VH-VL binders against b7kms5. Designs and how they scored, part 25

Target 1, 80 residues: b7kms5
Amino acid sequence: DTFETVRNTIRIESEVDESLRQLCHEERITKETWLEAAYLYLCEKPEELAQVIQLAQERLSQRKAIADYKRAKTMQERFL

## First folded at step 1 (VH-VL)

Design pd6 (framework fv_miptenalimab)
Fold by ESMFold2-Fast, scan of step 1:
Structure pd6 (fold): chain C 80 residues (1-80), chain A 123 residues (1-123), chain B 107 residues (1-107)
Amino acid sequence: as target 1 above (80 residues)
Amino acid sequence: QVTLVESGGGVVQPGRSLRLSCAFSGFSLTTSGVSVGWIRQAPGKGLEWVAHIDYDDDKRYNPALKSRFTISRDNSKNTLYLQMNSLRAEDTAVYFCAHILGYDSKFGPFDPWGQGTTVTVSS
Amino acid sequence: DIQMTQSPSFLSASVGDRVSITCRASQGIRSYLAWYQQKPGKAPKLLIYAASTLQSGVPDRFSGSGSGTDFTLTISSLQPEDFATYYCQQLYSYPWTFGQGTKLEIK
């Protein structure tokens, strides 16, 4: 018995990537298997899952704010 | 189970070009997380990293060799290549291909290795 | 570039001896260090990665220690098949660099 996989491309913060890379190296696992395990574990822990979702929402809002700032700055420079 | 077989070595004059091949079996070069590369060893000397390429076609080169050497792969043949241009006497070495044993791909050590192919650059 | 220096360059020992080979990095590399064994006419074989993690299939008489700049490869009870050249490699930053090698010979 086999299972099917999909390939995804994701962009994460460089400092988070470095920390995760070190964890994976030390524990001898891959980013793919860590992501799968983390999600599956959290699906069995509703309170912890809710906290992770909240953090994800906060991080998404922060990224959007940064993107909006950069867009505004670029527009301002063109009219300077 | 996994095998790496180098070919294409030989004797070549300075200034000429040579292309090395490495045939992989037991895994696909396009498998997520897989990286492969080349290491060389001059006669009686130590090891020198040449270049590597990962499953996503990201390439890294030893800066000393980047201008003359190009790494590539043919996924349909599961074969890795090293194109060597403007060869010099100091490029004389055994060239090994190797899999990069990685748990996040790019920071892993080399394992397994091929048996190597000899390149001799002589006038 | 990060320079890797091995000590000693040449080591003579007898079967059953405990031997240690050291490797020093010119700057901190955390635990991004691997050790290889190479026998004449053969490709190198990975022994240890992440400074102290033994590669599967490698005898447990081999061990690695250290972090930062100073690293040691130890063979607790030398066997006849262990006489070879040993190389360390840093994997912390590009270009990846190797030590000059330590040749372990029969006394």
Scores: ipSAE 0.000, ipTM 0.639, lowest interface PAE 11.7, mean pLDDT 85

Design pd7 (framework fv_miptenalimab)
Fold by ESMFold2-Fast, scan of step 1:
Structure pd7 (fold): chain C 80 residues (1-80), chain A 123 residues (1-123), chain B 107 residues (1-107)
Amino acid sequence: as target 1 above (80 residues)
Amino acid sequence: QVTLVESGGGVVQPGRSLRLSCAFSGFSLTTSGVSVGWIRQAPGKGLEWVAHIDYDDDKRYNPALKSRFTISRDNSKNTLYLQMNSLRAEDTAVYFCARLYSEFGSGIYFDYWGQGTTVTVSS
Amino acid sequence: DIQMTQSPSFLSASVGDRVSITCRASQGIRSYLAWYQQKPGKAPKLLIYAASTLQSGVPDRFSGSGSGTDFTLTISSLQPEDFATYYCQQLYSYPWTFGQGTKLEIK
């Protein structure tokens, strides 16, 4: 290996994964190198990095809301 | 004014170790976007990036050298180090210390360089 | 690794001449390219970064152009102090690599 690497397992939304997989196929790159490139690029752009962090926070909040809704719904269904 | 001054070079036999130092002034390695690193140049040859360490203590190495070389810093002394182990004749070079700067919208570059310290690995 | 190839490796020119040095990357590096000048016995000096941005304090006779794989450093009117070796560097992908250098001698 040219670089020393670590293995990571990341869970992302299916639709996002499908889009990213198509991009990687068309450009002949990997998800790993795309992630590395995206992070490195954003580290050079503080304003864009801040925007991405805000979007990440919004997506995390939405995932929490969905998880909370599902828990409440299962409790309701189990009781009934 | 920004200055970087290398020291610790010398003549050493193959298989031995050397530690190089770079004393810097006029900037802090705690400043966001600032890194310091090592670039070497063999006699009569071109430049080769060795390693750098950034304000967040993130270290990057030339993969060809990572197994034998270690970069570190002491912020209290404004000093950068390069620990070189298992030295080979091919490591003979002038070792330059340089500041790496990442600027929003402008990219990344080495803007200030020391004068270098000579390492000779022979017989 | 990304290979950086400079052309020519050596050139000789007269004071007042316009000269250009090219640098080619073996794969696309966007605009992550810097040019350095190195005089005999001295450390390299940054001339150009981000392919085309002139470093503060560098004479405006120096200019850079290009993106992707093909880059050019131009000196519009050579001065005696410009005799030196010039290096390009890609800072796009690790390991960062330099061109082999172009040695410029004034006639």
Scores: ipSAE 0.000, ipTM 0.615, lowest interface PAE 16.7, mean pLDDT 86

Design pd8 (framework fv_miptenalimab)
Fold by ESMFold2-Fast, scan of step 1:
Structure pd8 (fold): chain C 80 residues (1-80), chain A 125 residues (1-125), chain B 107 residues (1-107)
Amino acid sequence: as target 1 above (80 residues)
Amino acid sequence: QVTLVESGGGVVQPGRSLRLSCAFSGFSLTTSGVSVGWIRQAPGKGLEWVAHIDYDDDKRYNPALKSRFTISRDNSKNTLYLQMNSLRAEDTAVYFCAHTFGDYLKSPYYGMDVWGQGTTVTVSS
Amino acid sequence: DIQMTQSPSFLSASVGDRVSITCRASQGIRSYLAWYQQKPGKAPKLLIYAASTLQSGVPDRFSGSGSGTDFTLTISSLQPEDFATYYCQQLYSYPWTFGQGTKLEIK
């Protein structure tokens, strides 16, 4: 049976979460089932999956750059 | 066991149309994860993908052939079709139908695991 | 379109030899690669899928390796029935494309 579940914690951008929450409310689905369905659908469409992975890589790079900037700024303010 | 049998090939003049059929047994074309399609091979040449249709009726074509060829299926007859219009000498080939199984809960596509014997199309005057 | 290039196009070998055929994709295709064997007058037969997974019923002397852009099909000890044409195929992106083929002939 493929419906044995696992609990995990993920962190997504606030703006994205708000938009996804609205979509889920309107369509009467949960964020968990939307994530599962989106992943399964994309796995059947290799070209589209590649585009999503590209976007994910870009977003990860941007989040890292922002985090690095904030860390550097905090250290500067804390020590001088 | 899964079997595929092609039919409809023959000798046809340039500019004419021809419809190929592929009869499937041992599985349903609507089975989740199933993708079926057509591959052709010109005499002495390599393999060329023509078109594929997924269990959800999502159709994909070789861009070089999309304007002249149409893939379709009849689920009640468990049969796949390839409608070929405006045939040219360059379309002369053996046309194979093939089955690709991917599980809806698994990805990626697994390759073409079952093939028919092929049907020969000769376009000549 | 993703171009698939096989090397060599022709390979002459003897029974008992270890032979390798390579396939290069013009862009990354992860592991969405299959290998086929075709004998004259017959339909192709799937040997390997997902770059390295052996199809049921295929002898274990066949193996596949690689990911991304560079892939290899290896036959560890060539048998008389292995003389055939071999094709790689990417199933990563439409249109699906095949390599030009490698004809393996007896030396």
Scores: ipSAE 0.000, ipTM 0.599, lowest interface PAE 16.4, mean pLDDT 84

Design pd9 (framework fv_miptenalimab)
Fold by ESMFold2-Fast, scan of step 1:
Structure pd9 (fold): chain C 80 residues (1-80), chain A 123 residues (1-123), chain B 107 residues (1-107)
Amino acid sequence: as target 1 above (80 residues)
Amino acid sequence: QVTLVESGGGVVQPGRSLRLSCAFSGFSLTTSGVSVGWIRQAPGKGLEWVAHIDYDDDKRYNPALKSRFTISRDNSKNTLYLQMNSLRAEDTAVYFCARISYPLTGFGDLDYWGQGTTVTVSS
Amino acid sequence: DIQMTQSPSFLSASVGDRVSITCRASQGIRSYLAWYQQKPGKAPKLLIYAASTLQSGVPDRFSGSGSGTDFTLTISSLQPEDFATYYCQQLYSYPWTFGQGTKLEIK
């Protein structure tokens, strides 16, 4: 082994996972090495990194909106 | 304002080498997110991606051509090169250089093209 | 490698017609598809990227649609200057591959 590694569990959209899985299969790489490479590449490119962070913030806002909707629906069902 | 002009084509015998040049203006290959590359087209046939090089000197090759072709650049001259070795009859084509824009989402597009230079491999 | 197949390979149409050409990927490529126009003796010109986004300066009679494996380029009202060969390209996976081309001739 050349590297010490950490095991992480990450939940991502099924469509994104499917596309990434296909890319990894065709290029003969793993999701782990793609993630490492993507992060390292972006750390060297500040303008591109800023845009990725913006997209991540937008996606997080989307997930929060969905969670808020579900919470509101559950509360209505309990108290009506 | 953006222009790309290829040169160096000609008639060459099988097994020989040839170097193509592409002089570009209106942009710099030191600009983040910009790449330049080569696409070829055999007579009466479709387009084939050959190779590209980006602003940080990262190089990508068509695996079928990687062993014989080398892409390089000279940023001080705004010039792209393609070194072609061990040329074969099937390398006969018009060779275009093109600018590649890498949008953040990975929708890299070939937005500006040169007019091409013709390479004929014939005995 | 991802194979890109265009249909039809040859098409004749009249000025003013709506024409569509299709491009099929041998596997899913999401929206990582571009369309190019090439006139005889000239370099290709980018028409559409990301499957459906018009390049600046391209007339709005051109449109692209589709995702995954099936894509369509449509010209809503064909003009004489649209005589050309059209190519699709997948940018999803290396090596980048193009369709074989669709030659559009004005009747």
Scores: ipSAE 0.000, ipTM 0.602, lowest interface PAE 16.6, mean pLDDT 84

Design pe1 (framework fv_miptenalimab)
Fold by ESMFold2-Fast, scan of step 1:
Structure pe1 (fold): chain C 80 residues (1-80), chain A 123 residues (1-123), chain B 107 residues (1-107)
Amino acid sequence: as target 1 above (80 residues)
Amino acid sequence: QVTLVESGGGVVQPGRSLRLSCAFSGFSLNTRGMGVGWIRQAPGKGLEWVAHIFWDDEKRYNPALKSRFTISRDNSKNTLYLQMNSLRAEDTAVYFCAHSYDFLTGSEYFDYWGQGTTVTVSS
Amino acid sequence: DIQMTQSPSFLSASVGDRVSITCRASQDISSYLAWYQQKPGKAPKLLIYAASTLQSGVPDRFSGSGSGTDFTLTISSLQPEDFATYYCQQVNSYPITFGQGTKLEIK
């Protein structure tokens, strides 16, 4: 039953990161503890969790489209 | 498409320094969300991650190598560097540079690799 | 550090065979796992990322599965060009670590 942590590198949109950074600075918390608290809170709120998952799925779909576009554009630039 | 070309490898004596370069084409090293790094492979052995640098200049190192190796970049030349100090026989390897930009996952999955440059540390 | 262990280290197979390579992490890495193919004298090539997502341009005979600590790379029908060394990689935490590799050789 020991407390253990994992260290991750997560890439999020810059404007979201800046907003979260400001919030953490003002409230005197860290991004890590905010992420843990947010997830744990949402696990106790099924309807809110469902809404967050839907938003996450939408954002993931948008990122996939952008990633596909960037890869295609990089290839095209080498031939133009 | 994206290309990466390493250079700067060679034969060096133990205790000496060497700087490797990786020239990128087809993308900019300061692109938001992008990261680039170094992975090495000793003769007949597997892959070992060395260091990584992100678009915002955040750097991550293999703890075993952090005191001797420094990663840096020059955005104006679109070039990645690895400064290797106090070289040892166990640093003998092919050094690959690799790109890791994945807006989808946000993780260091290496989607493009250079051909590698060979570093041999021998007396 | 997260240790990645591949099984088997060496695999002999024939063209047309279905083969599977497993990778085990010493701790939970969720789905933050990639598979690479490396041919002699060449750089590794990304095959699969996020445990099960095929990289663009990779043939659909390659598939990945698993989450947590146990992962599998499957090649449904081996082609001559598939004889290579395969590596798994975790990106859940730093330092980034790779498995020791599985060498796939012709029987």
Scores: ipSAE 0.000, ipTM 0.631, lowest interface PAE 13.0, mean pLDDT 84

Design pe10 (framework fv_miptenalimab)
Fold by ESMFold2-Fast, scan of step 1:
Structure pe10 (fold): chain C 80 residues (1-80), chain A 123 residues (1-123), chain B 107 residues (1-107)
Amino acid sequence: as target 1 above (80 residues)
Amino acid sequence: QVTLVESGGGVVQPGRSLRLSCAFSGFSLNTRGMGVGWIRQAPGKGLEWVAHIFWDDEKRYNPALKSRFTISRDNSKNTLYLQMNSLRAEDTAVYFCAHVYGDEILSGAFDIWGQGTTVTVSS
Amino acid sequence: DIQMTQSPSFLSASVGDRVSITCRASQDISSYLAWYQQKPGKAPKLLIYAASTLQSGVPDRFSGSGSGTDFTLTISSLQPEDFATYYCQQVNSYPITFGQGTKLEIK
C-alpha cells in the first residue's frame, strides 16, 4: 500500500491562524495533521458536521460582504 | 478617482533591457490589502500574469519570468515599475498594470486596469 | 501550475440568446475564480469574482456558477455590447493563471 498527499494553498483569518499555530505548538502536531484529523472526526459526527458547515457558510457570506464593500469603495474612489 | 497609466513601452532589440512604469492615483500602496501587478498579452494571445507587489513589499513572480524581470515601487511617486532584462521576441506584448486586493480570501482578482503599453522585441 | 481550460474557444450567437462559457481547472480551486471581458484594443474588465459574485456596475444578465474544478459564466440575454473575448482566472495559488479565452462573436 502507499499514500499520496496534495498541496493546498488556503487563506485564513490571521487570528484563526495564530490560535491554530499556538494549539499545534502546544500539542506538538502540524496544521496539516490537525486539519486531516478534524475533518475525519467530523465525518463520523453528522450533526456536528452540519453545524461546522453552517458556520463555514456564515463565514463565507461575511467574507463576500467585506470583499464587496472593498471593491465598491475602490470603484467609488475611481468615479469621485 | 482611481487610475493606472502605463508608460515606457516601445521597440527594442533582443537582449536589451526596458523599464515600464505605472503611475497610479486614488489609493495608497501602503494601505493593508492593496496591491498592484503586471499582466501581459502577446498579439492575438491570451492573458499572462507577470508579477505583483503588495503593501508590505511582498513580491510574487511568474516563475518563467522571475530570473529576467523585477517588480518595484516608489511610494513617494505612486509609481510601479517593471524592469525587464535580456528581452526576447516572446516578450512582445501589451503590458497592463492592474490593481489587486491581496488580504481577502475571496479577492485577488484584478479589478481596475490601465490601458496598457506595447513592447515589441524585434531586430 | 494550475491549467485553466475554457470551452468553447469560439462561440457564435445572436442578440437575445442565452450563452454559457465553461472553465475547468486542473486542480481544485474552491471558489477562487474570476471572469473578465475584453473588447478589441481594450484592457480586460472584471465581471465576476469568487466564482459567483457580480462586480459592482456589471449588468445582472451576467452570472457565474460552479466550484471546485468546473465553472460556468452565463449571459442570460445577449446584448450587442457583449460580443467580446471572455477569460477565466484562478486566484487560488501562485502562479496566477488564466484560461485561453472564449471569443464570443455574432452569428
Scores: ipSAE 0.000, ipTM 0.625, lowest interface PAE 13.9, mean pLDDT 84

Design pe2 (framework fv_miptenalimab)
Fold by ESMFold2-Fast, scan of step 1:
Structure pe2 (fold): chain C 80 residues (1-80), chain A 122 residues (1-122), chain B 107 residues (1-107)
Amino acid sequence: as target 1 above (80 residues)
Amino acid sequence: QVTLVESGGGVVQPGRSLRLSCAFSGFSLNTRGMGVGWIRQAPGKGLEWVAHIFWDDEKRYNPALKSRFTISRDNSKNTLYLQMNSLRAEDTAVYFCAHRDYGELFSPFDYWGQGTTVTVSS
Amino acid sequence: DIQMTQSPSFLSASVGDRVSITCRASQDISSYLAWYQQKPGKAPKLLIYAASTLQSGVPDRFSGSGSGTDFTLTISSLQPEDFATYYCQQVNSYPITFGQGTKLEIK
């Protein structure tokens, strides 16, 4: 018997990762099972799901702004 | 989900021009943080970055190639182009197009096309 | 331009071996480094980014470590499908540069 699973690689902010690791250690669960449970739970609650999606969009915008800054800085360094 | 397919390669004589195309799907270049680029590989050699274009149409070039190569896009066709002018024997290579998402701060080339072969020969 | 140097250029190993490939940057690139695997006639495949983050679908026998100027790709137990050429890449600054490649060959 083999489980049918897929391996996902994700990059998250260090503060969030530390908080999640503490939660997983205290509750004796893994990040994989937490992600599965969180998604399945939210699929049952459309208002909560909408709020999570909004937060995700805000966080994505923040990370893209940082990437924009890095791109611009690289360009500027060519003239210094 | 993300796919890229290169085309337009072939055999061409030195001094001529050639335009490569890369048809992509699974993302929009109009989305903030999206970018695509061209990387080439000469026979038996390593990888060399050619050019990159960002969602805001900002462009970056390998300084050695900037005078002869131009990157552009057509958002209505989800297609990336590389215009190659004054081709030389050393431009003989497989040309790959590849995706980057700058929403990830350490953004790699995460999806690649299979490449199109350009041979510059007299 | 940032120069990327890989060591060794060629590596012979057997199935089941633990192997490591090193990549050195000519200046500090923090963790802005990726590793790719390329098989003959194929496009490169992303293995690792941000120096140590494994790409989705890549077996956990692959791992990356390092920061600053010195980086290592490790394969803990070689499988037959792992014999390929490996490249490191810096994504810290333009122009984007790659290492010269390490060809991993069967003994």
Scores: ipSAE 0.000, ipTM 0.614, lowest interface PAE 17.4, mean pLDDT 85

Design pe3 (framework fv_miptenalimab)
Fold by ESMFold2-Fast, scan of step 1:
Structure pe3 (fold): chain C 80 residues (1-80), chain A 125 residues (1-125), chain B 107 residues (1-107)
Amino acid sequence: as target 1 above (80 residues)
Amino acid sequence: QVTLVESGGGVVQPGRSLRLSCAFSGFSLNTRGMGVGWIRQAPGKGLEWVAHIFWDDEKRYNPALKSRFTISRDNSKNTLYLQMNSLRAEDTAVYFCAHTEYYDSSGILDAFDIWGQGTTVTVSS
Amino acid sequence: DIQMTQSPSFLSASVGDRVSITCRASQDISSYLAWYQQKPGKAPKLLIYAASTLQSGVPDRFSGSGSGTDFTLTISSLQPEDFATYYCQQVNSYPITFGQGTKLEIK
């Protein structure tokens, strides 16, 4: 075939997934092709790409903080 | 106390089926980010990942076992199951269930942080 | 599949020693590595995740380092309760794989 593809499994926030699914359904495109197009488009716009990376770093930091908090809380409950 | 308790192990003949259970206490598998999996260990050997399932019913299997093993859950009972079919001598092992959470950009899991005691499966004639 | 190789397979050390166990991945796994301790007759216990993050409740004599393909678990001052087998685990890609284990024996 024309393109070689890789299969990835990723976990994203429910609200974001729901919104993206609606967009894809309305526009008659797939999540895979939207992701490819979005990345390629942002690579042509360094200023926008930098802003997206910053948002991604913030989201990652928030998720890790929440996860670490939950993990610590679970461990405390187990050892108490 | 948070606990994970496996059951259903025993001695079984080659070619037969067995279903293992893992009952949770102190947390809910319905909670976003939560997951549980099966890891096995043959006598005197190391750890081998079998399968896992997350709160949203996403399932992942060791490819070597996928055709014979099925992971499922009953959220109302906070119980995890492993259906094992066409058992072979090499399936003889202690089967552990363990809790996990999605915390990492890998999209898989970050580790198995709380483990059960294990249940022994022996496949012999 | 990503192969995880631990070195050494057996290690003998004295109480108070600094001990290091190495884990090598056959492919780049970034920092998606965990370390477990398993004592005889018991289930594994998580020590470290994300290569260097200490699990809550684990003594600070344990530390992890590395990224990419080479990783190290260090015990800064070995205690009698540290007699155990140690396993590394990659969570970068499916299938999830473990190292073969390192059995730590106290001299």
Scores: ipSAE 0.000, ipTM 0.612, lowest interface PAE 14.1, mean pLDDT 83

Design pe4 (framework fv_miptenalimab)
Fold by ESMFold2-Fast, scan of step 1:
Structure pe4 (fold): chain C 80 residues (1-80), chain A 124 residues (1-124), chain B 107 residues (1-107)
Amino acid sequence: as target 1 above (80 residues)
Amino acid sequence: QVTLVESGGGVVQPGRSLRLSCAFSGFSLNTRGMGVGWIRQAPGKGLEWVAHIFWDDEKRYNPALKSRFTISRDNSKNTLYLQMNSLRAEDTAVYFCAHLPDYSFGEGYYMDVWGQGTTVTVSS
Amino acid sequence: DIQMTQSPSFLSASVGDRVSITCRASQDISSYLAWYQQKPGKAPKLLIYAASTLQSGVPDRFSGSGSGTDFTLTISSLQPEDFATYYCQQVNSYPITFGQGTKLEIK
């Protein structure tokens, strides 16, 4: 009643997920608590938060570029 | 308003190939978090998931169908495709395409808008 | 794979009745469950997602509850247009799986 949680389904890179799982296993914590702690920590550090947001924007742009490339390649292979 | 319209169904002989199309509007699959997919339903039976494709071109398949079916898209035409190879009598079904809301909202992989379906009948 | 089992498979009811359909997951799916309504010859229509969130445009007589492995769809006062087949779907993980369906028929 006092503490409520939500379960989120998110898609992250397989390599990142493997690394995070190993970290969580070694430190005896869960992905959920790591995510909560990381966000809360960064909210108290504006300069570091800005750096993380920039990295997130760069990673998102890379995903879009890869998607655009794969789409163009599929079009070329279909019509050539 | 999101709309999806399937086409390409028909009667085909076992062992042949067929490509289904789904023309969509009201969203772009270039938009972050967007996804679309295929679900099928055999006559008198329940719903069976076939495949999903997302804005970043990640694809997910029903393991039972992955070797014979390929999902793809053409964003310049706002069209989703399902290439079906080596068709069997068991593939006889209505094939629906459906829109997935942005999964990053943390609400899971549900389908909020569906097309009307296209019928595929595999028989000799 | 996560197996989804609905109960009952068939349900007969009268207009004005309160009806409930249950869905059980073979594994914990938290609140990652959706409910769909399908009428003969038509595509499924989303009713509820995240176990209890009503889709925009769906009448408020429909409600969903539950978490973990046990879920319920309730129609508080059955209307003539509600006679249909209802499906639950786990939206937690791939492969996506559906319940077998519950056919709601006029008594």
Scores: ipSAE 0.006, ipTM 0.644, lowest interface PAE 12.1, mean pLDDT 86

Design pe5 (framework fv_miptenalimab)
Fold by ESMFold2-Fast, scan of step 1:
Structure pe5 (fold): chain C 80 residues (1-80), chain A 122 residues (1-122), chain B 107 residues (1-107)
Amino acid sequence: as target 1 above (80 residues)
Amino acid sequence: QVTLVESGGGVVQPGRSLRLSCAFSGFSLNTRGMGVGWIRQAPGKGLEWVAHIFWDDEKRYNPALKSRFTISRDNSKNTLYLQMNSLRAEDTAVYFCAHSIEYGSGLDFDYWGQGTTVTVSS
Amino acid sequence: DIQMTQSPSFLSASVGDRVSITCRASQDISSYLAWYQQKPGKAPKLLIYAASTLQSGVPDRFSGSGSGTDFTLTISSLQPEDFATYYCQQVNSYPITFGQGTKLEIK
């Protein structure tokens, strides 16, 4: 095999991962190859890439808000 | 060099608690992608994953053990802990701590400690 | 939970032999599989990850192959120090699960 790969750290929401794993299982592909294919496809479609970037920014903002809430709740339960 | 050294094992009576420690060196658990966890092995049996903790303090547990076991860390001491409550005879095993680098799918364990033995009996 | 089944559970072979151990997952795990070697009284040692990638420092007589549900660990020329139990592990989903192990006896 001529492919060279690198190990990356990726953490995604459990429900998204479950859905993606089911897709990968049914189609006989890996999460890594799906990610590569999705990125390469979107690089050829600037308008769609912009929409995906917007969704990513929204999800990042949501995760930060949820993380802040969970930290506050943990502090309350742990120390108060 | 990455090293991990377990301690805290011993003989304990059923129903009691025990805390295991794992002193590690050669990496920082604050580094993105780093994780450490516990795998156990009952005498003459195979390997069973217990729990894992990541650089961002996310924790994953074997569902069969989650209610009784808690994983934690102290980065200032480079130490990993496993708090084991309500111990049963079936928890008798060698407990290994092991390092993992997270990648796209899950985790494999590239460096292991020598293990510490926990025997639950009266 | 994903069940991992190894075959054979016991294998005896002579030094210099080519041996293969198989691992079967109860569902498709793509290439998310690792192999470990455990010598008596010692901690397991990672041999192979991502089904076919050899861990640094592992002798090149070890190789892994397979994808989906069927995987094979091969030792091309068995050495005395290869006496050990070998475990496969799926890394596809939580909880992490291991095969039951294959004990390799050197004749």
Scores: ipSAE 0.000, ipTM 0.620, lowest interface PAE 13.5, mean pLDDT 84

